# VH-VL binders against Large ribosomal subunit protein uL6 (rpl6): the designs that were tried, part 8

Target 1, 180 residues: Large ribosomal subunit protein uL6 (rpl6), of Picrophilus torridus (q6l1b1)
Amino acid sequence: MIKWTEQAEIKLPDDVQATMENNELKIKGKLGEASRIFRDNYVKAYIEGSSVKIATSKNNKYTKGIVGTWYSETKLLIEGVTKGFEYHMKIDFTHFPMRVSVRGDKLIVENFLGEKSPRSAKIVDGCKVSVKGDRITINGIDKRKIGETAANIERATYIRHFDARVFQDGIFLLKGEVNE

## First folded at step 4 (VH-VL)

Design b33 (from rB2 with heavy chain D31N; framework fv_refanezumab)
Fold by ESMFold2-Fast, scan of step 4:
Structure b33 (fold): chain C 180 residues (1-180), chain A 121 residues (1-121), chain B 112 residues (1-112)
Amino acid sequence: as target 1 above (180 residues)
Amino acid sequence: QVQLVQSGSELKKPGASVKVSCKASGYTFTNYAMNWVRQAPGQGLEWMGWINTYTGNPTYADDFTGRFVFSLDTSVSTAYLQISSLKAEDTAVYYCARDFGYEWSDAFDYWGQGTLVTVSS
Amino acid sequence: DIVMTQSPDSLAVSLGERATINCKSSQSVLYSSDNKNYLAWYQQKPGQPPKLLIYWASTRESGVPDRFSGSGSGTDFTLTISSLQAEDVAVYYCQQYYDFPTFGQGTKLEIK
């Protein structure tokens, strides 16, 4: 038998439920359900009582790193299903007024730097994007998916470094307006 | 019965590449990590790193970053070690070795027979 | 990296006599949370791969004769063969697994 030693424990709030199936941790709260796949030879996550526990069968730098990562990811899943996450982005243009809209699973940017073909950014499943004036709000329960959506939007308005000296046009994440 | 069978010896010229295989049998391949250990002629054992057989993620010791690549083919329970841009100093017996899963130990309970790689002009 | 140093480099012992091999680590391999020493011993015969003898400093691997024993804690470890047999001629290596694995340089054991 493989012996496991508990390395970390995350207590579940009273209003949160957790299940573990096929190395996938699913956390359900008032705002919905989010999940993460936790698989490794020597690190396991499991449910015991009202806690998610992380245990190792080997003690080395590799497994310590994974324990830290899974611990943080589990806490983010709990925060997401109880409070949710909200990212704010700012629309800036200097020379050409750009038009930003949401169409289906894409954010569409028209007239970026006067370009005649529109740019688009994939909205990751599970995220809700709203555009109001010069502000874009991304809401969701999965911080990874919100971060990916914000990165997609930033990349859609990427300017080559030499051009950025002349143009500050783009869509940028606003620091301090992120619900952590 | 647990067995690790490695590919046969290789004679290569400097600058060539080599790919050594290690085929596992007698256990569930993905339940144990696979390690690679080098032994130069007349020298001791040197741990090169390991590969997580469940995820496919390799971890390399500091001296084995760059030219050395660990990979897997889980469909045939085989681990691979590839060495590129071979140098004379790579001449050694290369062993694959299984992590000792039952007692929580990074001790290695089963070893392949070794593959001699000779690099000469 | 944790450096493992063995002594002696080579040893000649008569059949039936006790053989003792020492291993020192540059830092402790005793983990306080489980009170275990992350230390193994291997036997390597000419032309063969290493064979695991001892793990957790003193636990004998299945099938290993009871004349082999491991002892020590922290930074100082010993492998003892209580009554040397002809088949025990080999190079012996200690290995730590407290951090990324490292081996001692080996001790060659021969019959006098």
Scores: ipSAE 0.006, ipTM 0.537, lowest interface PAE 10.0, mean pLDDT 86

Design b34 (from rB2 with light chain S33D; framework fv_refanezumab)
Fold by ESMFold2-Fast, scan of step 4:
Structure b34 (fold): chain C 180 residues (1-180), chain A 121 residues (1-121), chain B 112 residues (1-112)
Amino acid sequence: as target 1 above (180 residues)
Amino acid sequence: QVQLVQSGSELKKPGASVKVSCKASGYTFTDYAMNWVRQAPGQGLEWMGWINTYTGNPTYADDFTGRFVFSLDTSVSTAYLQISSLKAEDTAVYYCARDFGYEWSDAFDYWGQGTLVTVSS
Amino acid sequence: DIVMTQSPDSLAVSLGERATINCKSSQSVLYSDDNKNYLAWYQQKPGQPPKLLIYWASTRESGVPDRFSGSGSGTDFTLTISSLQAEDVAVYYCQQYYDFPTFGQGTKLEIK
């Protein structure tokens, strides 16, 4: 008989509901629903009362790593559905004014380094991207999807075949909120 | 009664491919990871890697990347080891071994009987 | 990789006498969080798969005779057979599971 030992507990806020089906943890809050798949031989996540609990059948470096990862991801799911996430990016150009716009599920960059062909970045489903002046804001409830969207945007303006010392044009993630 | 039963011996030419099976019984297959261990003639034991029986994700030791593939058929509680582009140095007994089920140890409590793979011209 | 080194490579002991096999790890296999040594010992007889004897350095597996004992901590471990029986002729392997599993080279135990 397999014995499971509880390793971690994440208490759900009053307005957050969790369900576990087919190894998928679904967290629902005021801003929507987000999910993660938690599958492993020796680590399981389950719901008991108003908490998400993580238990192991083996206590070693591997399982402790998984517990930590699932604990952190569960906390991010809760934060996402209650507060949401917002990433800020800055549009930088020196000689060729690039034009950035959102069309459908893509962010379009025109006139990057004077290039005739536009560049594009996929906006991951569940993310809302807005452009205002030299700033891009990415909003969503799933931090992983927001991060992927920001990475897509950065890659769209990557300078591979030019001397980066001469051209530092691009779209870059800003650190934190700018306060005066 | 826990049992791991492996397929029979194989004799192959260099460059051929072989697929060894390991059928589990007497426990819930997805509750424990399955490991593969190689033993060349007259040599010691060498851990090749493991496969997560619940996710199907394999992990290979450094010496066993590329030509070696771990897979599963959960519907028949069977793990597989496939070796492609066989070389003479692959001649060995290959064992499947279950992660230890008691006291949360990662030792191997049950082993298959072994499958001898001989690679010769 | 953690390298496991056994000594001696082969050992001949008379029936009824004590046999000792040593195992050294290149790095400590003692985990500070649970204070356990992630080390196992196996017995392999000719033509057979290995059989688990000891886990957690000193815990005997179910069905293993009490003449087998494991001791040691950190990097130095010993398997002891207190009174050698004829059926104990085998190759013995230590194995760490602190990181990706690695085995010692084996110690062949024979009757003198």
Scores: ipSAE 0.016, ipTM 0.575, lowest interface PAE 7.8, mean pLDDT 87

Design b35 (from rB2 with light chain Y31W; framework fv_refanezumab)
Fold by ESMFold2-Fast, scan of step 4:
Structure b35 (fold): chain C 180 residues (1-180), chain A 121 residues (1-121), chain B 112 residues (1-112)
Amino acid sequence: as target 1 above (180 residues)
Amino acid sequence: QVQLVQSGSELKKPGASVKVSCKASGYTFTDYAMNWVRQAPGQGLEWMGWINTYTGNPTYADDFTGRFVFSLDTSVSTAYLQISSLKAEDTAVYYCARDFGYEWSDAFDYWGQGTLVTVSS
Amino acid sequence: DIVMTQSPDSLAVSLGERATINCKSSQSVLWSSDNKNYLAWYQQKPGQPPKLLIYWASTRESGVPDRFSGSGSGTDFTLTISSLQAEDVAVYYCQQYYDFPTFGQGTKLEIK
């Protein structure tokens, strides 16, 4: 063995499969398949038996940070393909009733601050967005993609050229991930 | 540029303890692991283990558990090897050696000059 | 634990002739994930620490003369000195770093 300090071991549940190809960890479970690219000169992720292992060949602050990130991402991939994730957002308006709907791969916001042109937010592939009343729910197996979709939605209702003390309309993340 | 300087030779009786130092210079001490390698008189090289200079965690080869302790003092960029309850069979030159930084290779690119530890009655 | 075995234990070669030292590992030191052989060669002269000559089985360390070359893959490796010079008299060691590092027993190279 290379002088690798084994930093972390994540045991795979019986119903989960993992493969490593081209520095990409792919994890498959009952809800689907999700992946992450784990590429670095001094940190390696590999599959051994029924576990994903993370090891370092050099010991410094940089490698310690990467180990922590890959460990957390691997656990989230496993959780995603077995249980999935759910984010909740709330629609808030004070003066102009905004209308929110899903059309294809976009969330459409009409009448934001009385604007005639609708605003839109891209729904990242692999996410399902639903709107009911003042609540928006984002479901998926990849937490990063769900987070990106939520950020896209928040940005679509960002207020520019207005004093925030006067207008606080927008769509905001109200609840974090569900099933964590 | 990069240099590893070890402490001087030691003459000890069986049962005594010895502490060998290895002072690094010319690079950031915590970026590379430090290894210890033993060479008995007229014999080959034997890897003893390494210490993670960032975390302070040592790893010992099977033959070097118990009486051997790796430690470090990062404030002075120095690694230490302590041997307790010395035996005649511990007579050897002890080298410190650095991992080299080319990609993920873990051969030893820089070595200390060696510290001769002689254990005799 | 990977055992490294060198052959021969000692070798006498005339100046200007080719010297060949062999190293065998008890299991493959080729890692499928990066397709690299985790093997190094060292030169040790009397009273001096070892000096790294070759890593990744065939890559010469900076400052090492081009007459030194490494070859082989998996379990069988060779260090070749194409034209022996007087300063090459030394003990040569192979070392694997695929698992916890282990060294061969060494090959003593002398002039005939």
Scores: ipSAE 0.006, ipTM 0.491, lowest interface PAE 11.6, mean pLDDT 85

Design b36 (from rB2 with heavy chain A107Y, light chain P101Y; framework fv_refanezumab)
Fold by ESMFold2-Fast, scan of step 4:
Order: C-alpha cells, then sequence, then structure tokens
Structure b36 (fold): chain C 180 residues (1-180), chain A 121 residues (1-121), chain B 112 residues (1-112)
C-alpha cells in the first residue's frame, strides 16, 4: 500500500480543459491541444476538479526534481494553448547572401557560404515558420516543438572547420520566446 | 508474504555475458521500484541503480553505465540484470532489493537471496 | 554524491556487552521539510543477504530485537546493540536514502 502526498496544484483557467489518460496529460484551449506523458513510479499527476495535481510517494531530490519539471511543463502546456509561443531568429551572412524560404515541412537555405547545394532544416509538426527579411519567426502551441524547430534551423547553418572570426554566417536564435 | 527469488549462480569466461533474474511475489510488482546491489567477495555493498517497475525506465549509478542493463518482464513480475563483456572484477554476489516507497520509506525492506557471478578462465 | 563513512572498520565485543558503530555522511541527510533523517542500518550475516534493522535513523524494523537502537541526526549516526548476543556476529552497514542511495563501507562485529 502506497500513500500519495500532494506536492503541487495547477489551477486550470476557465477556458482550458484537461484530461489524463494512459499517463498522458492533454490540455485543450482556444489555440488547440497539446500533451505530455507523465510517467513515474513515485510521482503521479491527476485531475481533481478544475486543477491538475502532482503527488508523490517519496520525498527526496529525485521526486522533488520531477515535481518541479511536471509543474513547469503543465504551466507551459496551458500557456501554449491559450497564448501560444513565438521564437525569433536572425539570418546573418558576411560575403554570400543566403536565401531562406519555407518549402513544405522544411526550411531551405540557399547560397550558404556560396555552396551550390542547398541546406535544409526539418520544421517539426505543429510549428509554423515564416521568413521576412533577415528575420525568421516560429509559432506554435508546444514549446518543445518550437525549440526543436529552432535547433534544427540553427544546426542547418552550423559552420565547421572555419575560423569563427572570418565566417559568422548562420541563423541564430534572437529571442527564446515572445508571449503577450 | 513478500519474496524476491533470484536465479542460480553463474560461472562465465571473460568477454561473455550473463543475465540474472529476480522474481517478485506477495505484492503488486509495479507499486515498488527494484534496486540492484553488488557485493564483491569480502567487500561491502555497492548500489548499482534502480528500475522504475511502472515505466520500465532504469537509472544507473555512475560506475554502472555501459555494460549493465536493467530490464523487466511485468507479466511474470521479474526484474533482470544483464552484464555484457564480463571482466574478472565483475565477480560478485548481485542482489535485487525492493524499496518500500510508502510515506518516503525508500530504504530496502526486502532483498533477494543473491546471485553469485564468477568470472574466470 | 553523499559519501558514507563508518567507524570502526572492525569491532570485537564480549557477549552481553554494549557494541557501538558510527556512521558519518559527507552532507546532511536531514530533510528540512519533514524533519526526518534519511538513514538506515542493515545487518548482513555470512552467506546471507542484508536485513533491514533501522530506518529514519532511529525507527526499529518490525521483528528486530529491542537491543538494537539507532540515534543521531544530520551527519553523525550511531547504531547501538545494548547486550551483544552470539547471533549478532555480522557486518553492519549504514545507508543514506536522501539522494538516491549510498552505503557505508561496513563494520565487522565479532565476539571477543
Amino acid sequence: as target 1 above (180 residues)
Amino acid sequence: QVQLVQSGSELKKPGASVKVSCKASGYTFTDYAMNWVRQAPGQGLEWMGWINTYTGNPTYADDFTGRFVFSLDTSVSTAYLQISSLKAEDTAVYYCARDFGYEWSDYFDYWGQGTLVTVSS
Amino acid sequence: DIVMTQSPDSLAVSLGERATINCKSSQSVLYSSDNKNYLAWYQQKPGQPPKLLIYWASTRESGVPDRFSGSGSGTDFTLTISSLQAEDVAVYYCQQYYDFYTFGQGTKLEIK
């Protein structure tokens, strides 16, 4: 027999619905639905009334960390489905003007360092990427997917075997996220 | 009653692999984590890591990453420890141990009888 | 990593006399939120698995004789056997379960 002790409570806004099924927390709001899997032997998340609650059967550094993580992830799911997230990236080049465009589920980078073969970055499902001038904007309701998309884009213009003082070409994250 | 029964002793050559089992009975297997503890001949107890029996996710102590794999077969309430590329220094008694978990009672309340693994040519 | 250090490494005590084993942790295992010490003691007899004796530094496990007692708080802990019996010949280990698990090196208890 296990005794669970409530460690955290996240109250749901009136316009947000939550369901917990098969260890998956699904949060639905005006912008859509996002989910996270919350599985652990000593930490559980559940829905009671209009709140998401996190309880533990252990009280040590391990469970304390998990509670903090699930608490933060739940708050981000709520923020994502109500306000959404927006990341900004900057296109930067020195000698060869690179051309950036979105084609299907990929961001295409042409003329990077004068290369004849284009580079590409996978746009994670659920993210919308738009290019305007030297700015790239990534929008979505799932912060992890936006972060993954930004990392994919940054990685596509990674410079190896070059002196960074000479070549600083790339696509770089300017703002982590912009809300409100 | 709660009982943890481990597989029998093993004699292996260096470079071989071994798989030790720990079968639980007398309680709901997935309600408690299973830990592995090593004891070399004449030496003390060394915690190797644990496996979350609900999720199947293992956590290894720093000295036991790489060659050591914790796994489960929930259908038969059994935890496994596999050691690959065996070395002489792996010669030890390997114990499984349950942590109680109730009201932060993370100490090991039940232990298997131990499995002696001998690695020699 | 929390390092557990026991003293002495070995101890010989006459039947009926008091045995005292010490355990020190490299950092406090007292959790401020619940005011509990995450410290356990185990007994291991030759050829047998360890057996839980004490948990929460001073709580005796069911079925353990009352001659066994634990004391201490924070970083310094003691296991006491008030009147040594022949069946108490064993190696004794302390364990912290505050941050995962770490055992002391063990104290071998023998009859004089």
Scores: ipSAE 0.006, ipTM 0.537, lowest interface PAE 9.8, mean pLDDT 86

Design b37 (from rB2 with heavy chain N57E, light chain P101W; framework fv_refanezumab)
Fold by ESMFold2-Fast, scan of step 4:
Structure b37 (fold): chain C 180 residues (1-180), chain A 121 residues (1-121), chain B 112 residues (1-112)
Amino acid sequence: as target 1 above (180 residues)
Amino acid sequence: QVQLVQSGSELKKPGASVKVSCKASGYTFTDYAMNWVRQAPGQGLEWMGWINTYTGEPTYADDFTGRFVFSLDTSVSTAYLQISSLKAEDTAVYYCARDFGYEWSDAFDYWGQGTLVTVSS
Amino acid sequence: DIVMTQSPDSLAVSLGERATINCKSSQSVLYSSDNKNYLAWYQQKPGQPPKLLIYWASTRESGVPDRFSGSGSGTDFTLTISSLQAEDVAVYYCQQYYDFWTFGQGTKLEIK
């Protein structure tokens, strides 16, 4: 009874492979493997030949939105496993010099506003964080995980008990770029 | 044999909350989204929104944001409509309806019998 | 949003005679890519849920008697009952599904 109509096609580069299992699209390239779950009543993603295809069983505003989203996310997965992503953050302090370091799966911030207890931020699995001077670089193949790591780092330096007009200390996102 | 069976009528006071159920049978629940339609006494049909039964994601028409919540229990093939902070103007028959008609039409091919919600003191 | 307007609000027709109900949309519900009109008609009897009669403007739902027919395209649509029977007394609604869903206000069909 269900009739599917192809709405979009994403051709895979020769050096990229895709697998669909349990509604999870896995894309593998030279830098690794990344995945997204694509589940919906009226939109499906599937692999045919060397392409990822998106089809619908209804043709309305809702399904058009989902097709666009899944198309964009598939393109980002391909970009991630072939080129990767790089986010930049800046360490900024006013009076107490912060010491930022990476230890295991955490970014450690010492001496934030002179606090005795270190602050920490979880580095999401699949992300590589490096600190050099006043710059923090986050590298990875999954853009969502990089964004989550950046948000974790920003939250670790939130000023809660001080007037932010006086203290502008923190770690802030500057820019996201693709590495080749 | 497709059926949508809704819970019985409700009489509520203003400010109360109500939860209407719609139990599906005769098809795979997650293959079709569920819609909700309101009909006030003596008035026409008004589409409230729908819920994706595969993901659980609801979408509301502009007039039905805030106090209205669509939810599911897929283990018993049931969709729910919850209305909080009930007002007199919420008095209506509420219908659930499946929106996968013939071929891939978005027309509503099966409807629940309706649930009358009356809000009065 | 797309506003659906039906005419007349109510109609009285003798048994065996033709009943005609009109529906107008505030913008076209004809989709150029598939050349289909995203328009349905429903019948609702007192105390009952609506029942689908017609979809794609003119396609009759399975089990619906052939005296019911839909016609029109773009913004102007018509539901016709060629020979009214007692069981056809109901309120009839048109619905667009081109941009989500909206219903017409309904047309009450009576005998006499």
Scores: ipSAE 0.052, ipTM 0.608, lowest interface PAE 5.2, mean pLDDT 87

Design b4 (from rB2 with light chain P101L; framework fv_refanezumab)
Fold by ESMFold2-Fast, scan of step 4:
Structure b4 (fold): chain C 180 residues (1-180), chain A 121 residues (1-121), chain B 112 residues (1-112)
Amino acid sequence: as target 1 above (180 residues)
Amino acid sequence: QVQLVQSGSELKKPGASVKVSCKASGYTFTDYAMNWVRQAPGQGLEWMGWINTYTGNPTYADDFTGRFVFSLDTSVSTAYLQISSLKAEDTAVYYCARDFGYEWSDAFDYWGQGTLVTVSS
Amino acid sequence: DIVMTQSPDSLAVSLGERATINCKSSQSVLYSSDNKNYLAWYQQKPGQPPKLLIYWASTRESGVPDRFSGSGSGTDFTLTISSLQAEDVAVYYCQQYYDFLTFGQGTKLEIK
């Protein structure tokens, strides 16, 4: 028998359902379903009543960190399925007008620095990318997946083997234009 | 009855690799973390780190990053320590040890018998 | 990292007499939230793995004789053997588990 001590509690909104099976927390709300795997020797997450609770069987530096992480991740899952997340990116060019469009699960960049071959960025599953003028909007319910999609887009316009003082073209995340 | 049984002694040349095993019995393997402790000849105890037996995630003490790898085979309740690019200073007895777990103690309630690894030319 | 320092490095005590081993931590290992000292003591005989004697500074592990006792709080700890017996010849180690884990350098106990 293991002795568990409750460390944290996250109250679920009335319109949100949670399940915990095989160490995977699934949160379902009006915008969809998102999940995270919470596995550890000494930390467990479970559902009791209308709350997600986090308990430990061991009190040390490792378990304190894990409790904090799982608490934050659970809050983000709830926010995602109720409100969603939105990231904004800006298309910027100085030498050649680049064209950005969405084709299936990829964002396509044409004419980047005058390149003949298009560049592409993978749109992570669960994310919706929209392009309008010089602005790109990424929407989704999983903040981690939105962040990954934004990073993929930034990397697609990374300048290699060029003098960065001359070529500063790219697609960049706009500070303060995120849903937080 | 809880037991941790380690593999036999090893004699290796510098630059070789060694893999030490620690087989657990008498409890649910994934309920407790496994720690590794080194003791060089005539010296004291050095904690090397631990591995989460449920997730397989290792945590290494600062002096034991790089050449040291902790791993598991949960199907046979066994933890492994692999040391690559062996150096003479790696000569030591290596112990596996289980956390006390219950009652919040990180003290080690059960230890393997130790595996002597000798590195010489 | 918390540094654990034991004193003395070695001592010789006559059979039936009291043996005292000290352990000092570079910072407090007392956790204010549960009011426990995250400190353990181990006994190691030649050719054998260490054996847990005391945890939480003063709680004796199951099967450990009552002549062994731990005391202290914060940064200063003591292991006492009230009446030394022949089988107690060993190296004794203190260990903190408050912030990760470190051992003292060990104290060798011999019979006079």
Scores: ipSAE 0.007, ipTM 0.547, lowest interface PAE 8.9, mean pLDDT 86

Design b7 (from rB2 with light chain F100T P101W; framework fv_refanezumab)
Fold by ESMFold2-Fast, scan of step 4:
Structure b7 (fold): chain C 180 residues (1-180), chain A 121 residues (1-121), chain B 112 residues (1-112)
Amino acid sequence: as target 1 above (180 residues)
Amino acid sequence: QVQLVQSGSELKKPGASVKVSCKASGYTFTDYAMNWVRQAPGQGLEWMGWINTYTGNPTYADDFTGRFVFSLDTSVSTAYLQISSLKAEDTAVYYCARDFGYEWSDAFDYWGQGTLVTVSS
Amino acid sequence: DIVMTQSPDSLAVSLGERATINCKSSQSVLYSSDNKNYLAWYQQKPGQPPKLLIYWASTRESGVPDRFSGSGSGTDFTLTISSLQAEDVAVYYCQQYYDTWTFGQGTKLEIK
């Protein structure tokens, strides 16, 4: 029999529920449900009482690194379903005023560097994006999905380095925070 | 009962590709990571990297990025090493080796018999 | 990268005599959290794959004769064969698994 040794424990708040099925940790709180897949040869996550526990069958730098990652991800899932996250981005342009709007599951950027064709960025499921003036706000309960949405938006205004003209136009992340 | 059986020797010309297999038996394939180790003729052992058999994620040592690809087929408990654009200096015996997981050790407890890959014109 | 250096590169020892192989790591392989040395020793006979002899610097693998022993801590390690047998002719490798995996260059053991 493989010997498992507990390495970490994350106590669940009273208003949070956790389940583990098929290597997927699902955390449910007042703001919704978020999940992560935790698969590894020598690290396992499981629920015991009111806690999520992480154990290893190997004691080396790599398994301890995974323990740290899963510990951090579990805490972020709990924060997300109880408080949520809010990221702020700034619209910046120097030559052509770009127009930004949300249409369905996409953020649309018009008039970027005077381009006739609009650019778009996918809004990852579970994220709400709003635009007001030169600010974009991304709200959600899953920090990875918010980060992915912010990255998609930033990439939509990426300027190729081969271009003869160098512009500083774009949409940039200002900050990420837990909603109060 | 634990066995790692590798594919037979290969003779290739420079620029060709080769795919070495390592078939595991006698244990649950996804319970242990698989490593690849190279040994050039008359030389010592050189760790190439490992693949997580549960997630499928490979990790390569710095000297083995680019032309070397680790993959697996869990349905037949087999790990693969592919080398593209073969060079004469790739001539070596290639070993697969299992992690010794249950004793909390990353040492390699079982090894395949080795596959000789010869690259010559 | 942790560099593993063995000494000597080769040695000849008479049957029944003690053989000693040394291994030095460029940095400590002693992990403070579990107080273990992440160090293994392997035996490779001509035409065969390596065989694990010792792990955790001093723990003998199942089926390995008790004439083989490992010692040392931190950066300096030793593999000892207390009474050399003819079947012990091989190349011996140390390996660290503290930060990735790296092998020593090998020590060839021959009968004198």
Scores: ipSAE 0.020, ipTM 0.588, lowest interface PAE 8.0, mean pLDDT 87

Design b9 (from rB2 with heavy chain A107Y; framework fv_refanezumab)
Fold by ESMFold2-Fast, scan of step 4:
Structure b9 (fold): chain C 180 residues (1-180), chain A 121 residues (1-121), chain B 112 residues (1-112)
Amino acid sequence: as target 1 above (180 residues)
Amino acid sequence: QVQLVQSGSELKKPGASVKVSCKASGYTFTDYAMNWVRQAPGQGLEWMGWINTYTGNPTYADDFTGRFVFSLDTSVSTAYLQISSLKAEDTAVYYCARDFGYEWSDYFDYWGQGTLVTVSS
Amino acid sequence: DIVMTQSPDSLAVSLGERATINCKSSQSVLYSSDNKNYLAWYQQKPGQPPKLLIYWASTRESGVPDRFSGSGSGTDFTLTISSLQAEDVAVYYCQQYYDFPTFGQGTKLEIK
């Protein structure tokens, strides 16, 4: 039998529940459920009482780094299901008024640099995107999914060649979170 | 019966690349980490790093970054060490060694026979 | 990195006599939470890979003769061979695994 030694403990708030199955930590709170896969030979995360605990069977610089990462990710999962995250983006154009709208699971950008074909960005499952004036708001409980959605939106208005010297049109992240 | 069998000796010119293999048998390959240890002629042992056989993620000691790459083929229970842009100072016996995996044990219970890599003009 | 220093660099001992090899770590390899010393000893004969002798400072690996013993704690460790035999001629290495593994420079053991 492998011997495990506890390295970190994250106490769950009273209104939060955690489960661990197939190396996947699932955290449930008032806003929903979010999860992360925590897989390693020598580091494990498990539930004991009202806490998520992280233990190692191998003590070295590498495993200490993983413990720190899983500790931080677990805290972000708890924050997500209790408070949620909100990212803000700005619609910016110079010569061609672009029209931005949400249709189903996509954000649609029309008239980007006067292009006739619309561009689109996938809204990752679990994110809610709202457009009002020149502002786009992305709400969700999973910070990785919100970041992916924001990246998809930025990518939809990306100018790959040095036309960026002439045009600065696009949709840009203003703030990673409202509180930061 | 646990065995680690390494590929044969290599003679290379400076600037060439070499790939050393370490084939494991007699245990579940992904239950134990694989380490690489170097021994230059007449010198002591130097730990190069390890690869997590469950995730595939390598970790390198500070002196063994850039030109050194650890990889796996789990379908044949084999670990690899690749050295690019070979230099004379890379001349050494390279060992693979199994991490015991229990009770926080980064000590090495089974070793390959070693692969001599000679770099000369 | 934790630096491991062995003494002496070489040692000549008569058959049947006691051989003692010392190993010092630059910082403690005793972990307070489990009260274990993260220290191993290896034997290497010419042309062969190292062979594990001792782990956790004093636990003898299966199949290793009982004349081999490890002792010490914290920063100072000793490998003892109580009655030297001809087949014990080798280089001996200590290794810490409290952090990333590091080896001592080795001690060459010869017959007097």
Scores: ipSAE 0.000, ipTM 0.505, lowest interface PAE 13.3, mean pLDDT 85

